# Miniprotein binders against q6w4x9r395to579: the designs that were tried, part 115

Target 1, 185 residues: q6w4x9r395to579
Amino acid sequence: GHCSLEGGSFVTTFDARPYRFHGTCTYILLQSPQLPEDGALMAVYDKSGVSHSETSLVAVVYLSRQDKIVISQDEVVTNNGEAKWLPYKTRNITVFRQTSTHLQMATSFGLELVVQLRPIFQAYVTVGPQFRGQTRGLCGNFNGDTTDDFTTSMGIAEGTASLFVDSWRAGNCPAALERETDPCS
Key: E = the ipSAE of ESMFold2; O = the ipSAE of OpenDDE; V2 = 0.75 times the mean of E and O plus 0.25 times the DockQ between their complexes.

## First folded at step 10 (miniprotein)

Design eb1 (at its last look DockQ between E and O 0.70; V2 from the best seeds 0.00; counts 0 for: pae E 4.1 > 1.5)
Fold by ESMFold2, look of step 10:
Formats: sequence, structure tokens, C-alpha cells
Structure eb1 (fold): chain B 185 residues (1-185), chain A 82 residues (1-82)
Amino acid sequence: as target 1 above (185 residues)
Amino acid sequence: STTRLRIEFRDISEEQAKKVEEIIRFEAEKSGVDVEFEYHDGRLTVEARGSPEAIEWFLYIVRMRLWYELPDVTIYVIKVES
């Protein structure tokens, strides 16, 4: 299954459902029992222009009870706050420079992340077949049906991307809908 | 049905407790979980109640946020009752 984070705030789910949102927060991109040690991928979005509707991906974080791997647009890779030289290898994770513009995080548990650093910071998530029907977050539920990809953290299928995205916030930040109506950002 | 969750944090300062409470209040409000706090003598106790699904997500996201933001505090799950 493939999920992508492209351009400003464009997302395509594991079931190929495209959407866009605007927000400045950390969001759960992918959570699954197939990720060891309560693992999750998170996506960090920040303001990319003068308007609050101009937001873009600035980092991807793999977080578990053992690891806090941050890949950010400044091209620095850290684990648990420590900068790492590439290639960087743990028992089950390898981060390496795939090309002059792309980094890759490969794992033994079926998750692969490719990060395009330039010209625009983008991310591409691939998961193995063991993840089918067992994912949650901005990348959807990977069940082959696009009609329920906007399932919230409370298990409710929504018809709009905004409500779905806001339910996956992982930080003290206002809902995107609230920010859209607030003239101060 | 309603699930009741009790968690504790031990040997934490009043300042640490304040930060933990801010995270928990936000996630509780977002998840539709009712919470009450009691801080005494370095111990913060939290009583949470909500649907089973809300409590499951609440506990997961609180643990992850604490690990990400406040890695020096330890959460103890005391009981989970439906």
C-alpha cells in the first residue's frame, strides 16, 4: 500500500483517495499494531506563506517506545534528539541517502518511508500487505474502499477531510476549521 | 457503556504536573473523555471516564504525547474497568 504527502498539503491515502487540508500541527499519519512498540508515523505541518491556508510538510517523525526518528526539511536526521550521520542503522531500521535529493527509511517490519528533500519536501509511505485493514491516521485504513478512508480517531467515517484531519492532531493546536475562521493566525 | 480509567504519575514536581495536566485536558476534550485531577505530595492521580473506544485512543495518544514531549515522566495505569 502507498500513501503520499505532496506539495503544500496534498495527501493520497493507501486506498488512493486524494485530499488537501490546511493546518499547523503534528498529525498521526499512520498508526498500526503492525508497528512495533506502539509505533506511529507523524507528519508535521507548518506555515509556508503569509496566509494560514499556505501550509506544508516540514518533517516526518517515526515514534515508538524505543525510537524518535525525525527527518526534517533542514536535511538533518535525528534519533531521540541526537543528529545522525547517514547511513544510520538500528536493529530494525536503516536510514540512508537514496539519491542526492531523497532519503529512505527502511524497516524490518514492513514500513518504508521515502522523503524527497528538494525541491519540495515530500514524503512517500509504503507498507506491506500485513497492514491491510490495520492502519489508522491521515493515510486511511487500507481496506480497499475509499468511502471510509476519512475515518476519525473515534472510528466515525466523515464526509469531509477537515473533520477527519482534525481528529488526528497530536499536539495542543486548534482545529483547522477554527483557524480558517480566525482572522489572527 | 462507560470505561473508567485511573492513572498516576509519581515523584513529579508541581511544574511537571501542570504540563501533564495540559496535555491530558486537551486530549480528553478532543476524545470526549471526562477527567478529574488530584495532585498531592508529588503524586498526580487522574480519573478518566468515557466510551471504551474513546478511552483506548485517549490512553494511546496521551502516552505517545508524553513520550514525545515529556519523556522524563512515567505513567502508571492503575485500573481499567468497564
Scores: ipSAE 0.275, ipTM 0.658, lowest interface PAE 4.1, mean pLDDT 84
Fold by OpenDDE base, look of step 10:
Structure eb1 (fold): chain B 185 residues (1-185), chain A 82 residues (1-82)
Amino acid sequence: as target 1 above (185 residues)
Amino acid sequence: STTRLRIEFRDISEEQAKKVEEIIRFEAEKSGVDVEFEYHDGRLTVEARGSPEAIEWFLYIVRMRLWYELPDVTIYVIKVES
């Protein structure tokens, strides 16, 4: 399964459902029992302009009981607030520079993350087949059905992206907006 | 079915306890979990009740938020089934 966060506010789920939102919060991208130690992948969005529709991805965070890995737009990889030299390796996770503009987080448990640092901060999530039907979050449920991707954290199917996205917030943040904006922003 | 969850925070200041309470109340309301709080002598006790699914999500998101917002606070969890 492949999930992408592109263009600042666009998301394509594991089931290949595209949608967009504007929010300035931390959201759960991927939660699954297949991730060890209650692991989760999260996305941090922030305001990138003066309008509410000018939002962008600024960081990706992998969080578990054992690890906290933050990949930011400033090419900073941190674990528990400490900057780490690349390649950075933990028990099951390795973060390394893939290209001059891309970082990669590789794991032993079927999760891969590629982060494009510039010109636009974007993220690409790949999970193995063992994750089928066992994922939750903004990346969807990876069950081959796009119609139920907007399932909230409480298991309720939503018709709009904003309510769906809001259910996966990891903080007290303003409600997400679903507005048509320039795809370049 | 209803699941009961007890969360304890030890060696926590009153100020920290207030912050924790704010976070937990927000997430409890969002997840449909009933919560009660008791603070006494540096210990905050939270009793939560809800469906198994609600409690699981509630605990998960609370852990995440507390880790970000109050990383120096230790969480002790007791889950009671039935």
Scores: ipSAE 0.355, ipTM 0.713, lowest interface PAE 1.5, mean pLDDT 91
ESMFold2 (binder alone), look of step 10: mean pLDDT 89; pTM 0.892

Design eb10 (at its last look DockQ between E and O 0.66; V2 from the best seeds 0.00; counts 0 for: pae O 4.2 > 1.5)
Fold by OpenDDE base, look of step 10:
Structure eb10 (fold): chain B 185 residues (1-185), chain A 82 residues (1-82)
Amino acid sequence: as target 1 above (185 residues)
Amino acid sequence: STTRLRIEFRDISEEQAKKVEEIIRFEAEFSGVDVEFEYHDGRLTVEARGSPEAIEWFLYIVRMRLWYELPDVTIYVIKVES
């Protein structure tokens, strides 16, 4: 399954459902029992302009009981708050430079993350087949059905992205907005 | 069905307890979980009630938030009743 965060506010789920949202918080992208140590992948969004529609992805975070790996738009990689030089390797995770503009986080448990640093900070999440039907978060449930991707953290199917996205927030945040904006703006 | 969750924080200052309470109250309201707090002599006890799904998510988010904002505070999950 492939999930993408592009254009600052555009998400494509593992089941290939596209949607847009504008929020300035940290959201759960991927939660799964297949991730060891209660692992979760999160996305940090912040304001990129004056209007509420000007929001952008600014960091990706992998959080577990053992690690807190942050990849920021400033090309800084930290684990538990400490800056790390690349390539950086833990027991199950390796972060390295893939290209001049791309970083990759590889894992031994079927999760891959590619982060595009420039010109737009974007993220691409790949999970193995063992994750089918066992994922939750903004990337959806990876069950081959796009119609139920907007399932909230409480197991409720939503019709709009805003309520769906808000259910996966990981902090004190304003309500997410669903606006049709140019992802290239 | 209703699930009950008991969380304890030990060796926590009054100031820290207030911060924890603020974080938990916010999440409880958002998740539809009822919470009660008791602070005494460096121990904060939180009782939470809600649906199994709500409690599970509540605990998950609380752990994350506290880890970010109060990393030196240890969370003890004492009891879960379903």
Scores: ipSAE 0.022, ipTM 0.430, lowest interface PAE 4.2, mean pLDDT 90
Fold by ESMFold2, look of step 10:
Structure eb10 (fold): chain B 185 residues (1-185), chain A 82 residues (1-82)
Amino acid sequence: as target 1 above (185 residues)
Amino acid sequence: STTRLRIEFRDISEEQAKKVEEIIRFEAEFSGVDVEFEYHDGRLTVEARGSPEAIEWFLYIVRMRLWYELPDVTIYVIKVES
């Protein structure tokens, strides 16, 4: 199964459902019992571009009880807060430079992440067949059916990307709204 | 039905406790989980109550955020009762 984060704000789920959102937050991209030690893949978005409401992907994080691996557009790789030279290896994870512009995180548990650093920061998530029907997050549920890919963290199927995306926030951050409001006097 | 969760944090400063409370209040509000806090002498105790599904997500996302944002703080799950 393939999930992609492209063009700064576009997502295509494991079931090939495309959507776009704008939000300044960290989101759960992929969670599954197939990931060891309560692992999850997270995506970090921040403000970008000329439009005031535009956001784009700035980092991808693999996090578990034992790992905190951050791949960012301004800092290539960290492990538990310390920058690492590539290739970087743990017991079940290897991060290496695939090409001059692409990094790859390969794992023994069926997750593969490819990150394009230039010219635009993009991410490509690949999971093995053991993940089928056992994922949740921004990449959807991988059950072969796009009608319920917008299932929230509370198990509610939504019709809009913004409500679905907001439910996967992993930070004290504002909702993904397009309308400007004045919170001041 | 209602699930009750007790968690605590040990040997943390008042500043750390405030940061933990901010995370927990946010996630509790979103998930519909009721929380109560007690902080004394470096120990923060949290009592949480909600549906089984809400408590499961709440605990999961709180752990993830703590691992990411406050790596020096350790969460102890004391009891889970339904």
Scores: ipSAE 0.360, ipTM 0.728, lowest interface PAE 3.3, mean pLDDT 83
ESMFold2 (binder alone), look of step 10: mean pLDDT 89; pTM 0.890

Design eb2 (at its last look DockQ between E and O 0.70; V2 from the best seeds 0.00; counts 0 for: pae E 2.4 > 1.5)
Fold by ESMFold2, look of step 10:
Structure eb2 (fold): chain B 185 residues (1-185), chain A 82 residues (1-82)
Amino acid sequence: as target 1 above (185 residues)
Amino acid sequence: STTRLRIEFRDISEEQAKKVEEIIRFEAERSGVDVEFEYHDGRLTVEARGSPEAIEWFLYIVRIRLWYELPDVTIYVIKVES
């Protein structure tokens, strides 16, 4: 399964459902019992334009009982709080430079993350087949059906991206802003 | 049905307890979980009540946020009753 976080705050779920949202927060991107040590992948969005409603991805965080790996444009950091030189390894995770503009986080548990650092910070998440039907978060539930990909943290299928995204906030932050001039909502 | 959850935090300062309480209040409100706090002598006790599903999510997201935001604070699950 493939999930992408692209410029303009666009997301495409594991079931290929595209959506866009306008929010400034940390969100749960992917949670699954297939991730060891209660792991989760989180996405950090911040203001990126002159307009208060323009937001972009600024970091991706892998977090578990044992790991805190933050990937942003200028650093990788662990639970020690220090920027680390690449390649960076734990017992089941390796972060390395894939190309001059891309970093890769490879794991032994079926999660792969590719981060484009330039020209625009973007992220691409790949999960193995063992994750099918066992994911939650902004990347959807990976069940082959796009009609329930907007399932909230309480297990409620929503028809709109804004309510779905808001339920996955992992921080005390305001709800995502709606664009006043956007005919879709 | 309803589930009653009791958790506590030990050897934390009043400042740390306030940060923990803010996280827990926010997540309880969003999850439909009722919470009550007691802080005494470096010990914060939290009584939480809600549906089994709400309590499960609440405990999960609180753990994640503590690991991310307050890594020096340890959560102890004292009891879970349904």
Scores: ipSAE 0.439, ipTM 0.756, lowest interface PAE 2.4, mean pLDDT 85
Fold by OpenDDE base, look of step 10:
Structure eb2 (fold): chain B 185 residues (1-185), chain A 82 residues (1-82)
Amino acid sequence: as target 1 above (185 residues)
Amino acid sequence: STTRLRIEFRDISEEQAKKVEEIIRFEAERSGVDVEFEYHDGRLTVEARGSPEAIEWFLYIVRIRLWYELPDVTIYVIKVES
């Protein structure tokens, strides 16, 4: 399964359902029992301009009981807030520079993350087949059905992206907005 | 079915306890979890009740939030399924 966060406000789920939202919060991208130590992948969005529609992805965070890895424009920061030189290795996770503009987080448990740092901060999540039907979050449930991707954290199917996205907030923040905007803005 | 959850914070200041309470109350309300707080002599105890699904989500988010905002605070969790 492939999930992408592109253009500042666009998301494509594991089931290939595209949607967009504008929010300034931390959201759960991927939660799964297949992730060890209660692991989860999260996305941090912030304001990139003055309008509500000017929001962008600013960081991706993998958080578990064992690890906290933050990938932002300043590359990798660990749980203690200290930036680490690449490659950074833990028990099951390796973060390394893939290209001059791309970082990759590789894991031993079937999760892969590629982050484009420039010119636009974007993220690409890949999970193995063992994750089928066992994922939750903004990336959807990876069951081959796009119609149920907007399932909230409480298991309720939503018709709008905003309510769906809001259910996966991991902090105090304003409600997300679903607006038609130019991805290049 | 209802699940009971107890979260304890030890060696926590009153100021920290207030912050924890704010974070937990916010999530509890959003998750449909009922919570009660007791602070005494550096210990904050939180009792939470809700459906199994609500409690699991509640605890998950609380752990994340507390780690971000109060990383030096130790969390003790007792979960009772019923």
Scores: ipSAE 0.260, ipTM 0.644, lowest interface PAE 1.9, mean pLDDT 91
ESMFold2 (binder alone), look of step 10: mean pLDDT 90; pTM 0.897

Design eb3 (at its last look DockQ between E and O 0.86; V2 from the best seeds 0.00; counts 0 for: pae E 2.6 > 1.5)
Fold by ESMFold2, look of step 10:
Parts: C-alpha cells; sequence; structure tokens
Structure eb3 (fold): chain B 185 residues (1-185), chain A 82 residues (1-82)
C-alpha cells in the first residue's frame, strides 16, 4: 500500500483517496499493530506563506518506545535529538540518502519511507500487505474501500477531511476552521 | 461502561508537571475523559475516567505526545479498572 504527502498539503491514502487540508500541527500519519514498540509515523505541518490556506510538510517523524527519528526539511536527520551521519542504522531501521534529493528509511517490519528534500519537501509511505486493514491515521485504514478512509481516532467515519484530520492531531493546536475539499469524488 | 485509569510521573519538576498537565487536559477534553491531578514531592498522579474506548485512545495519544514533546518524562500506568 502507498500513501503520499505532497506539496500544497495534499494527501493520498493507502486506498488512493485524495484530500487536502490546511492545518498547522503534528498529526498521526500511520499507526498500526504491525509497527514494533508502539510505533507511529507522524507528519509535521507549518505555514508556508502569508495565506491561511497554505501549509506544507516540514518534517516526518518515526516514533516508538525505542526510536525518535526526525527527518526535517533542513536536511538534518536526528535520533533522540542528536544529529546523525548517513547512513544511519539501528537493529530494525536504516536511514540513507537514496539520491542527491531523496532520503529513505527502510525497516525490517514492512514500512518504507521516502522523503523528497528538494525542490519541495514531500513524503511517500509504503507498507507491506501485512498492514492491510490494520492502519489508522491520515493515510487511512487500508481496507480497500475509500468510503471509510476518513475514520477518526475514535472510530467514526466522517464525510469531511477537516474533521478527520483534526481527530489525528498530536499537539495542542487549533482545529482547522475550513473544509477540506476532495478534488476527486 | 466506565473505565478508571491511574497514571503517574515520578521525579519531575513542578514546571515539567505543568507541561504534562497541559497535554493531558487537552487530550482528555478531546477524548471525553475526566481527569484529576495531584502533584506532590516530584510525583504527579492523574486519575482519568471515561468509556473504555476513550481511555484506550487517551492513553495511547498521551504516551505518543510525551515521547515526542517531553522525552525526559516517563509515564507509569498504575491501574486500569473497568
Amino acid sequence: as target 1 above (185 residues)
Amino acid sequence: STTRLRIEFRDISEEQAKKVEEIIRFEAEKSGVDVEFEYHDGRLTVEARGSPEAIEWFLYIVRIRLWWELPDVTIYVIKVES
């Protein structure tokens, strides 16, 4: 399954449902029992211009009981706050420069993350088939059905992206005050 | 129908405790969980009450946010009662 976070705050879920939102927060991108040590992938968004309708991805975080790997748009990779030389390897995770413009986080548990650093900061999440039906967060539930990809943290299927996205906030941040329009329906 | 969760934080400063309380109050309100705090002698104790589903999400998201925002603070789950 493939989930993408692209410029203009566009997201495409594991079930290929596209949406856009305008929020400035840290969000749960992917949570699953398949991730070891209560792992989660998070996305950090911030304002990208003077317009309230422009936000962009500024960092991707893999967090677990043992790892706190941050890949940020300033091209510094940290683990537990300490900058790391690439390639960087733990028992289960390797972070390396895939190309001059892309970093990759490869794991032994079926999660792959590719981060485009330039010209704009974007992220591409790939999960193996063992994740099917077992994901939660901004990337959706990976059950083959786009109609319930907007399932909130409390298990409620919402009709709007904004209510869905706001439920996955991982920070003291205001709720988005405008509806996210689905560009494909 | 109601789950009671007791968690605590040990060896934290009053300033750290205020930051933990800020996170917990926000997530409790969002999840429909009632919380009570007691801070004494470097220990912050939190009593949380809500539906089983709300308490499960509350504990998960609080743990994630603490790992991310307050890495020097450790959460201890003392008791979960249904």
Scores: ipSAE 0.388, ipTM 0.733, lowest interface PAE 2.6, mean pLDDT 84
Fold by OpenDDE base, look of step 10:
Structure eb3 (fold): chain B 185 residues (1-185), chain A 82 residues (1-82)
Amino acid sequence: as target 1 above (185 residues)
Amino acid sequence: STTRLRIEFRDISEEQAKKVEEIIRFEAEKSGVDVEFEYHDGRLTVEARGSPEAIEWFLYIVRIRLWWELPDVTIYVIKVES
């Protein structure tokens, strides 16, 4: 399964459902029992302009009971708040520079993350087949059905992206907005 | 059915306890979980009640929030299914 966060506000789920939102919070991208130590992949969005529609991805975070890895737009990789040099290795996770503009987080448990640093901060999540039907979050449930991707954290199917996205907030933040805006703005 | 959850925080300052309470109250309200708090002599106890699904989400998100915002605080959990 492939999930992408592109253009500052666009998301494509594992089931290939595209949607967009504008929010300034940390959201759960991926939760799964296949992730060890209650692991979760999260996305941090912030304001990129003065309007509510000017939001962008600024960091991706993998958080578990054992690891806290932050990949930020400033090309900084941190674990538990401490900056680390690349390549950075833990027990099951390796973060390294893939290209001049891309970082990659590789894991031993079937999760792969590629982060494009420039010109636009974007993220690409890949999970193995063992994750089928066992994922939750903004990336969807990876069951081959796009119609149920907007399932909230409480297991309720939503018709709008905003309510769906808000359910996956990992902090006290304003409500997300769903607007038709130019992804290049 | 209803699930009962007890979360304990030991060796926690009053200031930290207040922060934890704020986080937990927010997530409890959002998930439809009822919570009660008791703080005494460095121990914060949280009693939570709700549906199994609500409690599971509540516990998960609380852990995430606490790991993020209060990483030095230790969490002890007792979960009772009913």
Scores: ipSAE 0.387, ipTM 0.726, lowest interface PAE 1.4, mean pLDDT 91
ESMFold2 (binder alone), look of step 10: mean pLDDT 90; pTM 0.892

Design eb4 (at its last look DockQ between E and O 0.54; V2 from the best seeds 0.00; counts 0 for: pae O 2.4 > 1.5)
Fold by OpenDDE base, look of step 10:
Structure eb4 (fold): chain B 185 residues (1-185), chain A 82 residues (1-82)
Amino acid sequence: as target 1 above (185 residues)
Amino acid sequence: STTRLRIEFRDISEEQAKKVEEIIRFEAEKSGVDVEFEYHDGRLTVEARGSPEAIEYFLYIVRIRLWYELPDVTIYVIKVES
């Protein structure tokens, strides 16, 4: 399964459902029992302009009981707030520079993350087949059905992206918005 | 079925405890989990009750929120009963 966060506000789920939202919060991208130690992948969005529709991805975070890895738009990789040299390796996670503009987080448990640092901060999540039907978050449930991708954290199927996205927020943040804006915002 | 979860915070100030309580109450309400709090002499104890799925998500999101908002506070999961 492939999930992408592109253009600052666009998401394509593992089931290939595209949607758009504007929010300034941390959101759960991927949670699954297949991730060890209660692992989860999160996306941090912030304001990139003066309007509420000017938001962008600024960081990706992998958090578990044993690891706290942050990849930010400033090309800083941290674990628990401490900057790390690349390649950075834990017991089952490796973060390294893939290209001059891309970082990669490789794992031994079927999760891969590629982060494009410039010109736009974007993220690409890949999970193995063992994750099928066992994922939750903004990347969807990876069950081959796009119609139920907007399932909230409480297991309720929503018709709008805003309510769906808000259910996966990891903080007390303003409600997500669905506005038609420039794709480059 | 109902699952019970006990979380403990040690060496926590009263101010920190209030912040933790606010965060946990918010997430508990959102996830349909009942929570009770007890603060005594630098220790905050949280008792949570709900469905297995609700408790699982509740604990998950609480860990995340506390890490971001109170990174210096350590969470101790003391007991989980199903």
Scores: ipSAE 0.119, ipTM 0.558, lowest interface PAE 2.4, mean pLDDT 90
Fold by ESMFold2, look of step 10:
Structure eb4 (fold): chain B 185 residues (1-185), chain A 82 residues (1-82)
Amino acid sequence: as target 1 above (185 residues)
Amino acid sequence: STTRLRIEFRDISEEQAKKVEEIIRFEAEKSGVDVEFEYHDGRLTVEARGSPEAIEYFLYIVRIRLWYELPDVTIYVIKVES
């Protein structure tokens, strides 16, 4: 299954459902029992450009009981905040430079991440068939049915991307709808 | 049914405790979990109550956020009881 995070805050789920959102927060992108040590993949979005409602991906984070790997533009940082020379290897995870503009994180547990660093920070998530029906987060539930891909952190299928995305916030941030408008004086 | 969860943070400053409380209050509200805090002598104790499903996600997401935002703070799960 394939999930993508592309410029303009566009997301395409493992079941190929596209959506867009505007938010400045960290979000749970993928959570699954197939990820060892209570692992999660997270996406960090921040404001971009001149518009108050423009947001873009600025980092992808893999976290578990054992690992913390932060991939942002121009660096990879691990548990102690130290930038790492590539390739970076653990028992289950290898992060390496695929090209001058792309990094790849390969794992032994069926997760693969490719990050485009330039010209725009984008991410491409691939999971093996063992993940089918066993994912949660912004990438959807990978059950072959796009009608319930907007399932919230409490297991409720929503009809709008905003409510779905806000449920997966992993930071003290206002709801995306509240952050999409400027206050009037 | 209702699940009760007790967690602790040990040897943390009052400033660190406030940061932990901010994370936990946000996630409790989002998950429909009731929480109460007590900070004394470097120990923050949190009592949480909610449905079994809400408590499970609450503990998961709090742990993830602490690993990311406050790596110097360690969570101890003391009791989970129904």
Scores: ipSAE 0.518, ipTM 0.798, lowest interface PAE 1.9, mean pLDDT 85
ESMFold2 (binder alone), look of step 10: mean pLDDT 90; pTM 0.896

Design eb5 (at its last look DockQ between E and O 0.62; V2 from the best seeds 0.00; counts 0 for: pae O 4.5 > 1.5)
Fold by ESMFold2, look of step 10:
Structure eb5 (fold): chain B 185 residues (1-185), chain A 82 residues (1-82)
Amino acid sequence: as target 1 above (185 residues)
Amino acid sequence: STTRLRIEFRDISEEQAKKVEEIIRFEAERSGVDVEFEYHDGRLTVEARGSPEAIEWFLYIVRMRLWYELPDVTIYVIKVES
């Protein structure tokens, strides 16, 4: 299964459902019992700086009881806050430079992450078939049915991306589309 | 049904406890979980109540956020009862 995070906060789920959101937060991208040590991928979004209504991906984080691997748009890779030179290898994870513009995180547990560093910071997540029906987060549930890909952290299928995305926040952040209802502000 | 969760943090400062409480209050409100806090002598105790599904998510996301945001604190799960 394939999930992509592309410029302008565009996401395509494992079930090929596309959506867009506006948000400045850290979000749970993928969580699954197939990831060792309670692992999860997280995505960090920030304002693009050019348009205050537009957000973009600035980092991807793999987090578990053992690791906190951060791949950021400044092309620095850290684990548990310490900068690492590539290739970076643990028992189950290897992070290496795939091309001049792409980094790859390969794992022994069926997760692969490819990060495009330039010209735009983007991410591509691939998971093996053992993940089918066992994922949750912004990449959806990987069950072959796009109608419930917007399943919230509480297990509720939503019809809109905004409620779905907000449920996966991993930070004290306002809701992605928290807008005033007062037309004068 | 209702699940009761007791967690605690040991040997943390009042400043660390404030940060932990901030995370926990946010996640409790969002998850529909009722929480009560007690901080005494470096120990923060949290009693949480909610549906089994809400408590599962609450504990998961609190742990993840603590690992990410506050790596110097350790969460102890004392009791989970339905």
Scores: ipSAE 0.487, ipTM 0.794, lowest interface PAE 2.3, mean pLDDT 86
Fold by OpenDDE base, look of step 10:
Structure eb5 (fold): chain B 185 residues (1-185), chain A 82 residues (1-82)
Amino acid sequence: as target 1 above (185 residues)
Amino acid sequence: STTRLRIEFRDISEEQAKKVEEIIRFEAERSGVDVEFEYHDGRLTVEARGSPEAIEWFLYIVRMRLWYELPDVTIYVIKVES
């Protein structure tokens, strides 16, 4: 399954359902029992302009009981708050520079993350087939059905992206907005 | 079914305890979890009740938020009863 965060406010789920939102919070992208040590992938969005519709991805975070790896738009990689030089390797996670503009987080448990640093900070999440039907978060449930991707953290199917996205917030943040904006803005 | 969760915070100031309580109450309300608090002599005890799924999500979010907002505070999960 492939999930993408592109254009600052666009998401494509593992089931290939596209949607957009504008929020300035940390959201759960991927939670699954297939991730060891209660692992989860998170996305940090912040304001990129004056308008509420000007929001952008600014960091990706992998959080587990053992690791708290942050990849920021400033090309800084930290684990548990400490800056790390690349390539950086833990027991089952490796972060390295893929290209001049891309970083990659590789794991031994079927999760891959590619982060595009420039010109737009974007993220691409790949999970193995063992994750089918066992994922939750903004990337969806990876069950081959796009119609139920907007399932909230409480298991309720939503019709709008905003309510769906808000359910996956990891903090006290303003409600997400669903507005039509230029993907290049 | 109902699951009970007990969380403890040790060596926590009253000010920190208030912050923790605010964070937990917010998430509890959103997750449909009932919570009770007891603070005594630097120890904050939280009792949470809800469905297994709600408790699991509740604990997950609480851990994350506490890490961001109160990184120096340690959370102890003492008991989970289903």
Scores: ipSAE 0.022, ipTM 0.393, lowest interface PAE 4.5, mean pLDDT 90
ESMFold2 (binder alone), look of step 10: mean pLDDT 90; pTM 0.895

